# VH-VL binders against q9umr5: the designs that were tried, part 79

Target 1, 268 residues: q9umr5
Amino acid sequence: SYKPVIVVHGLFDSSYSFRHLLEYINETHPGTVVTVLDLFDGRESLRPLWEQVQGFREAVVPIMAKAPQGVHLICYSQGGLVCRALLSVMDDHNVDSFISLSSPQMGQYGDTDYLKWLFPTSMRSNLYRICYSPWGQEFSICNYWHDPHHDDLYLNASSFLALINGERDHPNATVWRKNFLRVGHLVLIGGPDDGVITPWQSSFFGFYDANETVLEMEEQLVYLRDSFGLKTLLARGAIVRCPMAGISHTAWHSNRTLYETCIEPWLS

## First folded at step 3 (VH-VL)

Design gc35 (framework fv_mavrilimumab)
Fold by ESMFold2-Fast, scan of step 3:
Structure gc35 (fold): chain C 268 residues (1-268), chain A 122 residues (1-122), chain B 111 residues (1-111)
Amino acid sequence: as target 1 above (268 residues)
Amino acid sequence: QVQLVQSGAEVKKPGASVKVSCKVSGYTLTELSIHWVRQAPGKGLEWMGGFDPEDGETVYAQRFQGRVTMTEDTSTDTAYMELSSLRSEDTAVYYCATEYTSGFLPSYFDYWGQGTMVTVSS
Amino acid sequence: QSVLTQPPSVSGAPGQRVTISCTGSSSNIGAGYDVSWYQQLPGTAPKLLIYGNSNRPSGVPDRFSGSKSGTSASLAITGLQAEDEADYYCQSYDSSLSGWVFGGGTKLTVL
């Protein structure tokens, strides 16, 4: 029998968005128990990420307990950051494959239609004023806003991303690293035509330097210092990179070729 | 870029049903939230129903609940709106429209079909 | 009756400024939901004119502007031109109805 699959949605999203993904899984892995978590749907996805992590944690505990052979996580967009934190805060997770679908793992910095819809009067260069305030950090999207021109503010004000990436010290960092390293496979998916995640390489732990030149994962201080285990996972052969062109942000969970190439092989 | 092409005008008798189609091109139907809006001659716009991102499902305006059914065929990128038990006051132009899929902040109807005139007469 | 209230008509001469109001309640505009505006030329489908209270889509001239205050929104048209003669509709979301609501529409006549 196949391991259960738990799906975590993204910003302004709900379980309905994954109907095609569920059809694909049922076709290739019949009998798989798939649970799409219906927490923090729609505008509730704007709530602080640590609050979302707590709620999703409560929902996944009984699912994991019923599956001693392990579970798989498929986490879309913002949901990939929720899953990153889940794997760090849970001492007892039994996740085999963590499949991250176009998630801004190193953060977001870009003027996209998505950002303009949430902050229509703000340029990306000025959004740090809102996001790095205490009020701004009460919104999920600001929890992973990563302005490469104000890195000191990001490091001091980010209540979520800087902590889970080990970019700022935290008392629990050693335990979080140990817990995260228990994952069997980290499957990273994303691509240049996403149109929302900026830079798109954020889905692969790449990001802008102060000159807005993208540096890939192996050049990141987080990787070089092995702050939460990326270097150890890569050395173990546990990181899979699956970039695909031609896929827009809202299509990662509904593209059959993407599913067959990047997701299906990791659903044991 | 996105274009919505609706089916042609219909003339129906009271008590009949009508099914209007909306063919999507330029994007796939699965990436879009389709809504239906009607307009009686010389009157304003009235929302009938569509995909609600917060609920993750199709929702109908209260006054049409039980009479309207909205469906989608993703294999042909076509959305449908069927209205039953037609009355003379259902005579209107029926529009399909796409809502951006980012949820409620800020949501709007960015592309509109050309409209389908439905006349209910005996 | 329409959930959002608009004046049924407004008029102005070429080059003038006109303002169209849209009055809601605590369950829609007053609840923080954004207001969009649509322009409908005679015999055509509505066209998005303003979204998110004050944003213009590509191709909409800057003489069209939107604003929101409390439970009301306003569309301002400066430098009025003959081609602006149309019906204008405001739209918002209503939490008590769990659905989208439109204003009754305002017919703009250019004298």
Scores: ipSAE 0.000, ipTM 0.401, lowest interface PAE 12.2, mean pLDDT 87

Design gc36 (framework fv_mavrilimumab)
Fold by ESMFold2-Fast, scan of step 3:
Structure gc36 (fold): chain C 268 residues (1-268), chain A 122 residues (1-122), chain B 111 residues (1-111)
Amino acid sequence: as target 1 above (268 residues)
Amino acid sequence: QVQLVQSGAEVKKPGASVKVSCKVSGYTLTELSIHWVRQAPGKGLEWMGGFDPEDGETVYAQRFQGRVTMTEDTSTDTAYMELSSLRSEDTAVYYCATSYDSAWYPGAFDIWGQGTMVTVSS
Amino acid sequence: QSVLTQPPSVSGAPGQRVTISCTGSSSNIGAGYDVSWYQQLPGTAPKLLIYGNSNRPSGVPDRFSGSKSGTSASLAITGLQAEDEADYYCQSYDSSLSGWVFGGGTKLTVL
């Protein structure tokens, strides 16, 4: 019998987007109970990430309680950040595999069609003025906006990502780290042809320095300080990196080769 | 506002084909995802297929695969559903339907055509 | 026969509350797919009544409400009126069929 799978969608997304993923899981692991959480769909995905975390937390509790052998999480795009916070705030989660599909784990800094749709006259170089205001922090996308040229403002104003990554102090940081470290496997998936997540290495905890040179996870202060457990997980052999070229942002959950290579092996 | 206007009733013999049209007015066909749903007399609703904008292709229900073809003529803002090898069980009202906001709520059909009665009799 | 199961009929008197259930499985409602509800008056095309589990389109009175729990969904109608006499259908997506599915329909009779 396979562990249940819980799916968390991304920005401007819905449960319908995962129909191909469920098809693949049913083919390779028949009988798996898969639940796509249909909270914060569409425009509601713009709600503050802490609000989303609370709602998803309430939804996952009964699913985890019914599965004493454990569950798997598959979290797409912005949903990967929701899952990061869930694993930290839940004292009793029983997640085995946390599969992060092209999620901006260190933040986002890029001009994409998503941002141009929402802020058509704004350039990425000026978005920090909006996002790092109290008003801007009421929008999910601004909760993980990480301008490498204004890192001081990011550290001070980010109400979500800087806290969950341990880049700014929080009273619960020690408990959050302990909870996150209970995860069995952290499976990181992403690639250079995504076209939305900028830099794409953010999906692997890499990010821009002040000169827009990408530094990998092992060069990040959050890793070196082991702020929420990345160094401990890597030493334990619990981090899996699965980069794949040729996959656009909206195709991570609907590409069969990606599924077979990066996801299928972690669904026990 | 947006309306879907369907072609008139048809009577066909078993083994024939029928092609029902659905004209979009008040909006552009290319911005809508048209689906087809049928209802046999005194029976429930049955989804036959429709355009999936996320996949960029038309998807057919398994029961109709190989017998149904759904096409669009963007120059006339008209969608078509052709059902072949007709049987008496295909006697039904055929509806075209779409979601005004298919990107947010795919499958939530808030705009429907008036329906086309297709009768298959010997 | 239908993938989503509804009671074939329900009845109520004017002013009463009726609830129509829609029972699915792990491949549809249980997988997290949204539920929509449609009202079909005799001789007319269906009308969208509820979408995204609990949202009402403009013009649908608030006495109609939708809810979802586990593998099932419910449509509640309060303050029942004679005009509510119609067939009601639930709808969701089914991953095992790779398509949209409707419930078998419920005939509401206002006594």
Scores: ipSAE 0.006, ipTM 0.604, lowest interface PAE 9.1, mean pLDDT 89

Design gc37 (framework fv_mavrilimumab)
Fold by ESMFold2-Fast, scan of step 3:
Structure gc37 (fold): chain C 268 residues (1-268), chain A 122 residues (1-122), chain B 111 residues (1-111)
Amino acid sequence: as target 1 above (268 residues)
Amino acid sequence: QVQLVQSGAEVKKPGASVKVSCKVSGYTLTELSIHWVRQAPGKGLEWMGGFDPEDGETVYAQRFQGRVTMTEDTSTDTAYMELSSLRSEDTAVYYCATGYESSLWPDYFDYWGQGTMVTVSS
Amino acid sequence: QSVLTQPPSVSGAPGQRVTISCTGSSSNIGAGYDVSWYQQLPGTAPKLLIYGNSNRPSGVPDRFSGSKSGTSASLAITGLQAEDEADYYCQSYDSSLSGWVFGGGTKLTVL
C-alpha cells in the first residue's frame, strides 16, 4: 500500500485549506492515510518556529513509528521550514519524499498582507529593526526574515533560519546535516506568480544578493559549503525542482495540474 | 494629539515597591507600543523596557529583569510600570513614551509623558 | 556608564555652528541601526529632534541636521539661538543588550 502522508500548513492557515489536496490524493492513491496536523492553526502559526517544531515533532513521532516503510511530508509555505527543521532534529525520521510547496527556504524579503496585519506601517526595508530584535524573533515570520541589505544582522540575530541553513554555526550542525541527508527526495515547488514568497526563487534555495539580484541555489554559500547537505542530495539525484507559472500563493494545494505534475509522482 | 499623562510624584522607603501609571489619550493603548525610560537627577536617560499591548509581550532591559513589571489595562487605556526592591539609586524621574502610532515596535519615541518623580530615601 | 559616548558639554555663540558627536560600537550604530536625537529643556520631558539618522519631525527647523558614519553619528546645529540651550541625547538599538540605548547626554551652552 501507499506510505502515509503528513501535511504541515502555513502562516495563518489550518487543515481545512487542504481539502482539495486530500481529494486528489484519494483519487490517484486510494487508501493512503493522510494526516493534516491541526497544530499552530491561525494566529498560533505566529509562535516561534522552534516551538512549532517541538509540537509538530511530538505529533509526527507516533505516525512515523506506525509506518516502518516510511512516510511522505507535504509542507506548505512556512510549514516547509518547520519540516526542514524536523528532518534535521529527528535522529530517527523515516521520511521518503519531502514535498515543499512554495516555502521560503532561503528566507523572505517582501511586503505581504500577513506582515501588514502584524506591523501595519512597516515596509520590507524597515522590518529588520523589529525582526532582528529578541522580541521580533518570538514571531515565526521574523524567524525567516532575510533582509539582503542587513545580512550581518540576519546572521547574528536569526534564531532559526540562519541556524538550519548552516549560515551561522551551531553545536548540532553535524548531526542536523546527517539527519537531513536521510530524506529520500527533496521536491521543491514554487513559481513566479505566487505573489507572497519574495523572491519566489527562495522556494528553490535561490535568494537576493545585496543589489536584490537573485542568485540560484548552486551560487549560494550554503550549497557550495554543503552546510546541511544540498550539494550531496543533488549529486545523489534526490533533489526535484518543479516550477510552475500561473499559481498564486493560496492555490498550490488546490491546483489539479500542479498536483499531477509535481506532487503525485512522489507519493509511493 | 496623542497625550501621555502620568501619575504624581512618590516618596518610598528602601525595599518598597512603586507603581507608576501612564494614561493614553488621543489614541487607544492597543494601537501604541509603550516604553519606560528613567532619568536620575542630573544624569542621562536610561531605557528600562517596553510593553506591546497588542501582542501582550513585554521586553525588559537586563539590568531591571527580576525587579520591574510592565502591565496594561486596556479598559482604561492605562499602562503601568512597577519597580520593586527600591534602592536609593532608583531615585529618578520615570517617563513613559511611545513610538510610531502605527508600529508595534518602533525605532524611536515620538510622544512622552510628563514624567513621575520617585524619591527613595531612608 | 552610557553605551553610546557623547561629549559632556559643547558651547557656541549665537549664529555659529556646533556639532555633537555620538560614538557607538559594532553592536549598535556600527551594526547599521539608525540613530535618533532628543532635545531636553530644563524641567521638561525629552522631545524628538531627529529620527532615522537624518529625518526631522514636523516643526523641527532645518538648522538641525543629523548624519551617521561607521560607528558614530553627529548632530549639527547651525545658526545657534539662545533657545537651543538644552541637553541633547542620541539613541540607537543595541543587539548585544537586546534593547534601546542612549548616549550620556551633551549640555549645549549658548554664550
Scores: ipSAE 0.000, ipTM 0.381, lowest interface PAE 16.6, mean pLDDT 87

Design gc38 (framework fv_mavrilimumab)
Fold by ESMFold2-Fast, scan of step 3:
Structure gc38 (fold): chain C 268 residues (1-268), chain A 122 residues (1-122), chain B 111 residues (1-111)
Amino acid sequence: as target 1 above (268 residues)
Amino acid sequence: QVQLVQSGAEVKKPGASVKVSCKVSGYTLTELSIHWVRQAPGKGLEWMGGFDPEDGETVYAQRFQGRVTMTEDTSTDTAYMELSSLRSEDTAVYYCATDYPGSWLRGYMDVWGQGTMVTVSS
Amino acid sequence: QSVLTQPPSVSGAPGQRVTISCTGSSSNIGAGYDVSWYQQLPGTAPKLLIYGNSNRPSGVPDRFSGSKSGTSASLAITGLQAEDEADYYCQSYDSSLSGWVFGGGTKLTVL
């Protein structure tokens, strides 16, 4: 039999978005128990990420406890950051494959429709003024706003991403790294035509330097210092990179070719 | 690095009030959930009150309700705990404590002040 | 007297393993609320040892471990050292009291 699959949605999203993904899984791995978590749906997805992590943790504990062979996580967009934190804060997780579906793992620095809905007159160059305030950190999207021109403010003000990435010290960093390293496979998916995640290489732990030149994962201090275990996972052969062109942000969970190429092989 | 520094020891008569301060450094007070915990000589820890993230406000333990007031001065990054109608049983070390900003586990007390001894004697 | 019940004392020899229990009820540990553990050396403020049932803050040796089952939690200390002599307190949230509660404390003596 197949290990259970837990799905975590993204910003302004709900379980309904995954109907095609569930059909693909049923076709290729019949009998798989798939749970799409209906927490922080729609506008509630704007709540602070640490609040979301706590709620999702409570939901995944009994699922993991019932599956001694392990579980798989499929975490879409913002949900990939929730899953990153879950794997760090849970000292007893039994996750085999963590499938990150176009998630801004190193953060976001780009204008999106979501940001313009919240802050219609703001340009990406000015959002640091809002996001790095205490008020701004009460919005999930600001928890992973990473302005490469104000990295000092990001490091001091980010209450979430800078901490889970080990970019700023935290008393729990050693435990979080140990917990994260228990994952079997880290499957990273994303692509240049996403149109929302900026830079798109953030889905692969790449990000802008101060000149807006993208540096890939292996050039990041987070990787070089092995702050939460990326270098160790890569050396173990546990990181899978699956980029695909031609896929827009809302299509990652409904593209059959993407599923067959990047997701299906990791659902043992 | 968060540090909590409390005011010095106090000696009070029964029926008086005491106000203990807790100065925050290394972070702003508004980013922290401050709790107050006391410990009578040779006894265990007793939670008096603090910020409840589920309620979004300060909550006091029922046995101290009506006698305790917890306030904050954000301009000086100082939290206060005032206990009125003091009795000899209120003789204890009073601690302020907080968790780290960004912690997903609210209510565990990661950083503690050094404690303030309050002695109530006639 | 305390909402969470701990044995008043426990002892072991250097190098041995000891466990300290923390027994609650359906309104606290049994309701799913996490358990934290604190170490208090004589004359000092308590220090966080374990949070979220089993997680260690940076700097806490891996000799200390926590677990939770049903309405109870346990702190295990392996490879006992003289410096482990201290009082140990468990802590959780109680929904019936709408507040945080501590165990009565356990004095650990290293023989």
Scores: ipSAE 0.000, ipTM 0.382, lowest interface PAE 18.1, mean pLDDT 87

Design gc39 (framework fv_mavrilimumab)
Fold by ESMFold2-Fast, scan of step 3:
Structure gc39 (fold): chain C 268 residues (1-268), chain A 122 residues (1-122), chain B 111 residues (1-111)
Amino acid sequence: as target 1 above (268 residues)
Amino acid sequence: QVQLVQSGAEVKKPGASVKVSCKVSGYTLTELSIHWVRQAPGKGLEWMGGFDPEDGETVYAQRFQGRVTMTEDTSTDTAYMELSSLRSEDTAVYYCATVYSTGWKSPYFDYWGQGTMVTVSS
Amino acid sequence: QSVLTQPPSVSGAPGQRVTISCTGSSSNIGAGYDVSWYQQLPGTAPKLLIYGNSNRPSGVPDRFSGSKSGTSASLAITGLQAEDEADYYCQSYDSSLSGWVFGGGTKLTVL
């Protein structure tokens, strides 16, 4: 039989977005138990990410307990960051494949429609004034706002991303690293035509330097220091990179070729 | 698999109201966004409105605001579109359809009902 | 300024290639909103043919393909068959109207 699959959605999203993904899984792996978590849907996806992590944790515990052979996670967009934190805070997770579907793993620095809706008069260059305030950190999107021109403010003010990336010290960092390292496979998916995730290489742990030149994962301090286990996972052969051109942000969960190439092989 | 089944054809007099139903199966209404699109005979498609789950509100196209009401009965998984003060120009096929819940960059109508012909004649 | 512009008709012979254009503006396709295409056979509801500019739903043959550049999109149909005779509609979202917009439709005739 196939291991159960748990799906975690993104910003302004719900279970309906995954109807094509569920169809693909049913066609290639019939009998797979797929649970799309209906927590923090729509506008509730703006709640602070640590609050979302707690809620999703409570939902995944009984699913994992019923599957001693393990489970797979498919985590889309913002949901990929929720899943990163889940794997770190859970001392007892049994996740085999963590499939990160176009998630801003090193953060977001882009002028996109999501941000224009929330902060219509702000440009990416001045959004740091809002996001790196206590009020701004009450919004999920600000929890992973990563302004490369104000890195000191990001390190001091980010209540979520800087901590789970080990970019700022936290008393639980050693335990979080140990827990994260229990994952079987970290499958990273993304591409240049996404149009939302900026830079798109954030889905592969690459990010802008102070000159807005993208540095890939292996050049990042978090990788070089092995802050939460990326270097260890890569050495273990546990990191899979699956970039694909031609896919827009809302199409990652509904493209058959992407599913067959990047997702299907990891759903044992 | 999502399936939308609409009520049968209606013939109404000018000034009357019509209420078209759309029964959803394969998914619950609380997990879907249902929108309504009409097509006059020999003409193109025109969006009328639908439920936006991100806002928790129903949004109507400006030209129908004040004449159209879209409601849902979650106990029967049925969506409704009621159009009042009918005119001859409202003669059209009315469709219900599903749309992405994300509502950003890639909004499309994934599955469509079979359509309901509404004829307004004296 | 938001209704998408399509040619009213296109024709081709069996086995040939036809292309249907969809021209928008800065408030819809030009704003980066994706384009979807619908096929409508006579007397039937529209059926989703292409979504997200170039993706095909299950059951749609690979003879149908979509593309987008600037303020315009295009539907290409290769290896034309008699059953492809239908009306084709493009669709996008328009930020100035805060709603969905459709093209005027293109009647495809297979000669």
Scores: ipSAE 0.000, ipTM 0.426, lowest interface PAE 15.0, mean pLDDT 87

Design gc4 (framework fv_mavrilimumab)
Fold by ESMFold2-Fast, scan of step 3:
Parts: structure tokens; sequence; C-alpha cells
Structure gc4 (fold): chain C 268 residues (1-268), chain A 122 residues (1-122), chain B 111 residues (1-111)
């Protein structure tokens, strides 16, 4: 029988966005129990990520308890960061495949078509002033705003991403790392035509340095220090990278070729 | 969930001003971007402007610039739209709506108030 | 008078498929800005039906779908029902106006 699948949506998203994904899973893995969590839908997705993690945690506990052989997570966009934290804070999770659909795993910084019309270039460079305040950290988008020109501010002020990435110390870091390492597979999906996630390599734990040159995962301090287990996962063969061109941000969960290539193989 | 409750219908003379209120519940104004959209009887929707609390700026549509003012009272979670120098052409239902707007996602109007009918007649 | 052009009316019989077009320009849809769709039942406020070109909010049936190509967008309604009789509006952002723009609206009549 197939393991149950839990779906966690993204920013400004809802469970109804995943109808095509559910159809694909039903076609290739008939009988799979898929639960799309209807928490923090739409505008509620702007709530602080730690608040979202608590709510999603309460929702996934009974699902995991009823599936002793394990479950799979499919986590889209911002939802991938929620799932990162879930895997760290739950000392009893039984997740086999964690499938991250175009999630800004190292954070978000500028140069998207949407950012250009909402904020001028100078506003993008100044967003750190808002996001790295206590007020700004009450919004989910600011929890993973990662300005490469103000990395010291990011490290000191980020109440979420810097902590789950082990970039700033936390009393629970050792336990969070142990919990995260229980995952069977970390499947990373993303691509250059996403148009929202910037840099798109953030979905693969790559990110800008101070000169806005993208450094890949293996050159990141979080990987080199093995802060939350990426180096250990890679060494045991548990990290899967599945980049695909031609897919826009809103299409990752509704593209059949993407599903067949990057998702289907990991739904046992 | 977000609920938007607007003030009641108003009848005004040409040249007067009207101030419509929009009471927010389910979320605080600091977490929402409130925009105003109007609709003349039997006509389409027209965006007037909105406040983005994330950047602290209010933007007005060009045709209303200079005679519309949009304000917010965070202590009462109430947004306001004041339109001055009223003309008969301003007769319309005025809606407040929450707009999902961020630096990296195109916004949309997800929750709407019930509307406030403003009639301008001589 | 609207910046985005929609047909003023479309009609269909129950069970049929109808499509509502939304034509923009290089300063809005053609510039890459997403399209949202709103349904307005008689005497009510508009309701978000589609956002981000093709996404459905909770509670919107999958009979409604959106698409975008070039300077235009389309709303498709399959399995048409009497309750779908309403006005439908498209929306995008326009860089030359520095603001939100709506289509003129399309009245859907279920025959």
Amino acid sequence: as target 1 above (268 residues)
Amino acid sequence: QVQLVQSGAEVKKPGASVKVSCKVSGYTLTELSIHWVRQAPGKGLEWMGGFDPEDGETVYAQRFQGRVTMTEDTSTDTAYMELSSLRSEDTAVYYCATAYSSSWYPGYFDYWGQGTMVTVSS
Amino acid sequence: QSVLTQPPSVSGAPGQRVTISCTGSSSNIGAGYDVSWYQQLPGTAPKLLIYGNSNRPSGVPDRFSGSKSGTSASLAITGLQAEDEADYYCQSYDSSLSGWVFGGGTKLTVL
C-alpha cells in the first residue's frame, strides 16, 4: 500500500490550488490517502512562521500516528520552510520523503517580476529595515527575507530562517538536527523560470554572497558546518535535486511532466 | 477569517464630501492591506487606491488623486476613504477590500466589505 | 472605457462550457503581471474566483479555471449551472498607470 501524503501550501495559497497534484497522485498511486492541510490559507499565510508551524504540527500529529509505515510531505513554496521546521521540532515524526516544491530554503532576495512593480529597486535594497525589526518578524515573508548585503542583520534579527538553518545558535539546535536527520529523502525541486523565488537556487540551498554571486549548497557555511544535517544527508544519499526549466512559480503543483519526473518516484 | 463591515448608505449634495468606514475583524490592520474599489450603478469595478501597512504608503489612482484621502486607525482596526468635491458621477457603491500584496507576489482582492451606497444628487 | 477588454456578455446552456476573455496590453498582462478573476452575483459584493492566473481559493469549484497567454487571459467555466449567472471581472496591475486595473465586466447568462 502507499504511504499517506500530507500537502502544505505556500504564500497566498489554499488547498484548492492542488487539485491537479491530487489527480496525478490518484492516477499513478491509486488508493493513496492525500491530506491537503486547510490551515493558514490565503491572507492567513502572512502569520509568523512559528505560529504556522505550531498549527500545522497539531494537524499532522494524528495523521502520522495513524500511519506507522510513515508518511510523505509535499510542501510548496513558503510551505517548504514550514515543513523544514516541522521535521526539526517533532521528535516523533515518521516522514519518509520530504518533497520541497520551489521553496526558498536559504531565503528570498529580490529581482522578480512581481517585486519590480510593488517596490522600486531602492525599496528592495531597503526592505531589511522593515523585515529585521520585531514588527517585521511578525510577517511570514520577513521570516525568510535574506538580504545578502546585510547578512549580519539577517543573522541577528531573523526569528525563523536563521534558527532552523542553524546560522544562529539556539538551545534546541542539537535536538532539531537529530529530528531532521530522521527524514528518509529530501527532494529539492525548483528552476530558473520560477519568476518569484530569487535566487531560484535558494530552492536547492544555494544563495547570493555579498556580491550577488550565487554559491551552491556545498559552499554554504550551513552545509560545511553540517548545522542541521545537510552534509550528513548528502553523504548517505538522501538528497535528491530535480531542477526543471520552463515552470513558473504557480505551476509546480500542476505540471504533469514535473510530477512524473520529480515527485512520482518518491511516493512509495 | 477576515470580515470587513462598512458604514451605511449616504446621500450627499454636489460639492460635499463623504467619508466611508471599513471595520476589520479576524485580523489587525497592521497585517492587512486595505484598498478601495467603487462601482457605479450598472457599471464595472474601478480601483481608487489603497494603503499597504507593510511599507506604510498609500497609493491613489490618478483620476482620484487630489480629492481622495485614505486613512487607517489601527487602535479601532478601521479604515476610511474620504472623497471630496462630489459630483453626480460619483454615485456608486464603494467597497473596501483586503489586497494580498507583497514585494514578490502580485496582489489580489481576497476579502470584500458589503459595500456602501453613496448617492450624489442635486 | 476599461483598460482591460472583456466581452460585455456571454451565454450558455446548463452543462455547457463558456469562456470569458480578458485582453490587456504591454503595460499590464503583457508585462507579466498576473490576472485575477472575480464573480459578482446580483446585489452582492464581488468574490475572488481565481488569483495568480490559474489558482482557485478554498470553496471555488474546479469547474472554474484560468489561463494567461501573451497580453490576454481567459476564464473557462465547464458544466455550466444556473447559479453561475453573474458578472465576471478580470483584474491585473498596470505599470503605466501605477495601479490596479479591472476589465469592463462580462454578464454570463445561463439559458
Scores: ipSAE 0.000, ipTM 0.421, lowest interface PAE 14.7, mean pLDDT 86

Design gc41 (framework fv_mavrilimumab)
Fold by ESMFold2-Fast, scan of step 3:
Structure gc41 (fold): chain C 268 residues (1-268), chain A 122 residues (1-122), chain B 111 residues (1-111)
Amino acid sequence: as target 1 above (268 residues)
Amino acid sequence: QVQLVQSGAEVKKPGASVKVSCKVSGYTLTELSIHWVRQAPGKGLEWMGGFDPEDGETVYAQRFQGRVTMTEDTSTDTAYMELSSLRSEDTAVYYCATTWSSGFRYPGFDYWGQGTMVTVSS
Amino acid sequence: QSVLTQPPSVSGAPGQRVTISCTGSSSNIGAGYDVSWYQQLPGTAPKLLIYGNSNRPSGVPDRFSGSKSGTSASLAITGLQAEDEADYYCQSYDSSLSGWVFGGGTKLTVL
């Protein structure tokens, strides 16, 4: 039978968002046990990402323990960063496919309705003043705010993303890298019409330089230094890149063609 | 500081239509998922439908499907709910409500309009 | 008709604890959807009291707490005060109806 699938939602999201995804999985892989984790839903998705990681960790441990052949993770948007940290902090995870569904893996630098709602008078150019404060780091969205014009502040103040990316030193970095490298496949999904994730190439570990020119994964210091294992995974043939145009941010989990092309092949 | 201000009370004859407005203050309509909820005198709350601005889709409760139309005018930050073929049992206070998030499935309606009394009488 | 079942009334004396139940089914609370609670004073719009099963909006006293288990949720009010006299409604999402649903409401009387 098929390996169980664990789904981790995104910012201001809940299990309801995955109704179509569950339908697709049931059609192509009948009998698959799919658990959509109903933690940190809606407004609670704004809680610090390390708090969310601990909560999701407690929820996934018993699921992984019951599946000695392994599990698959499908992690949407902000949830992809939660899953990145889970794979690093868990000494005993047995994840086969980690499917990152339009997640800002190198961070976010873009104006969205979510940011305007939380910080209505702010623009992307001035959010660094809020996000890179101790108060701002109490909000999940600030944990992965990556202002390319204030990279020094990002490196020093980011309590989450800079640490899991190995961009700032941490005592646990070697263990986190070793744990992350146990993943069978890292499946990266995203596209230019997402409209929320900025730059969209962040879903593929690309990001802006100081001139807002996108540099792809292989040009990033985190890749070149192999800080958490991306270069090793790529050399192993374990990284899958699946970009698709025409898909908006809230449609990644409800597009049949996307599912058949990018997700279905990795749900053994 | 979301404020929702609704249009005034209306009295209608059976078979008529009513269109209630809900003006958003301080924020743009596209930042909010507006829901409509009614309450008949002495009765409980009943969800009628809402707009998902992220998907551009309106969802109506089954019992109102075909009789209700929910629209939005982003140029004036005003949402509308039109209910047709009015009956005496449609007499109720009609509320618009939203969360501080644009997510349709976000739990809990943080902000409510003051309500619009619609009376249907012969 | 209400999809979520609440007792029509509950009562308590000042300083006491009362609980209000909200019973759903496998298509709503039992499916894992969060429960919100609203307080409605006479002649006013409902006010969000609890969201996400157990969280309080800014300004809501910690005397109000929410919990969820299986297909049911509960609102607990400790240190009951005269101003707590109101109607209380639970709310959740229902997957079979593809929409939001409310409980029938509970009138709290402070004796």
Scores: ipSAE 0.000, ipTM 0.440, lowest interface PAE 14.6, mean pLDDT 88

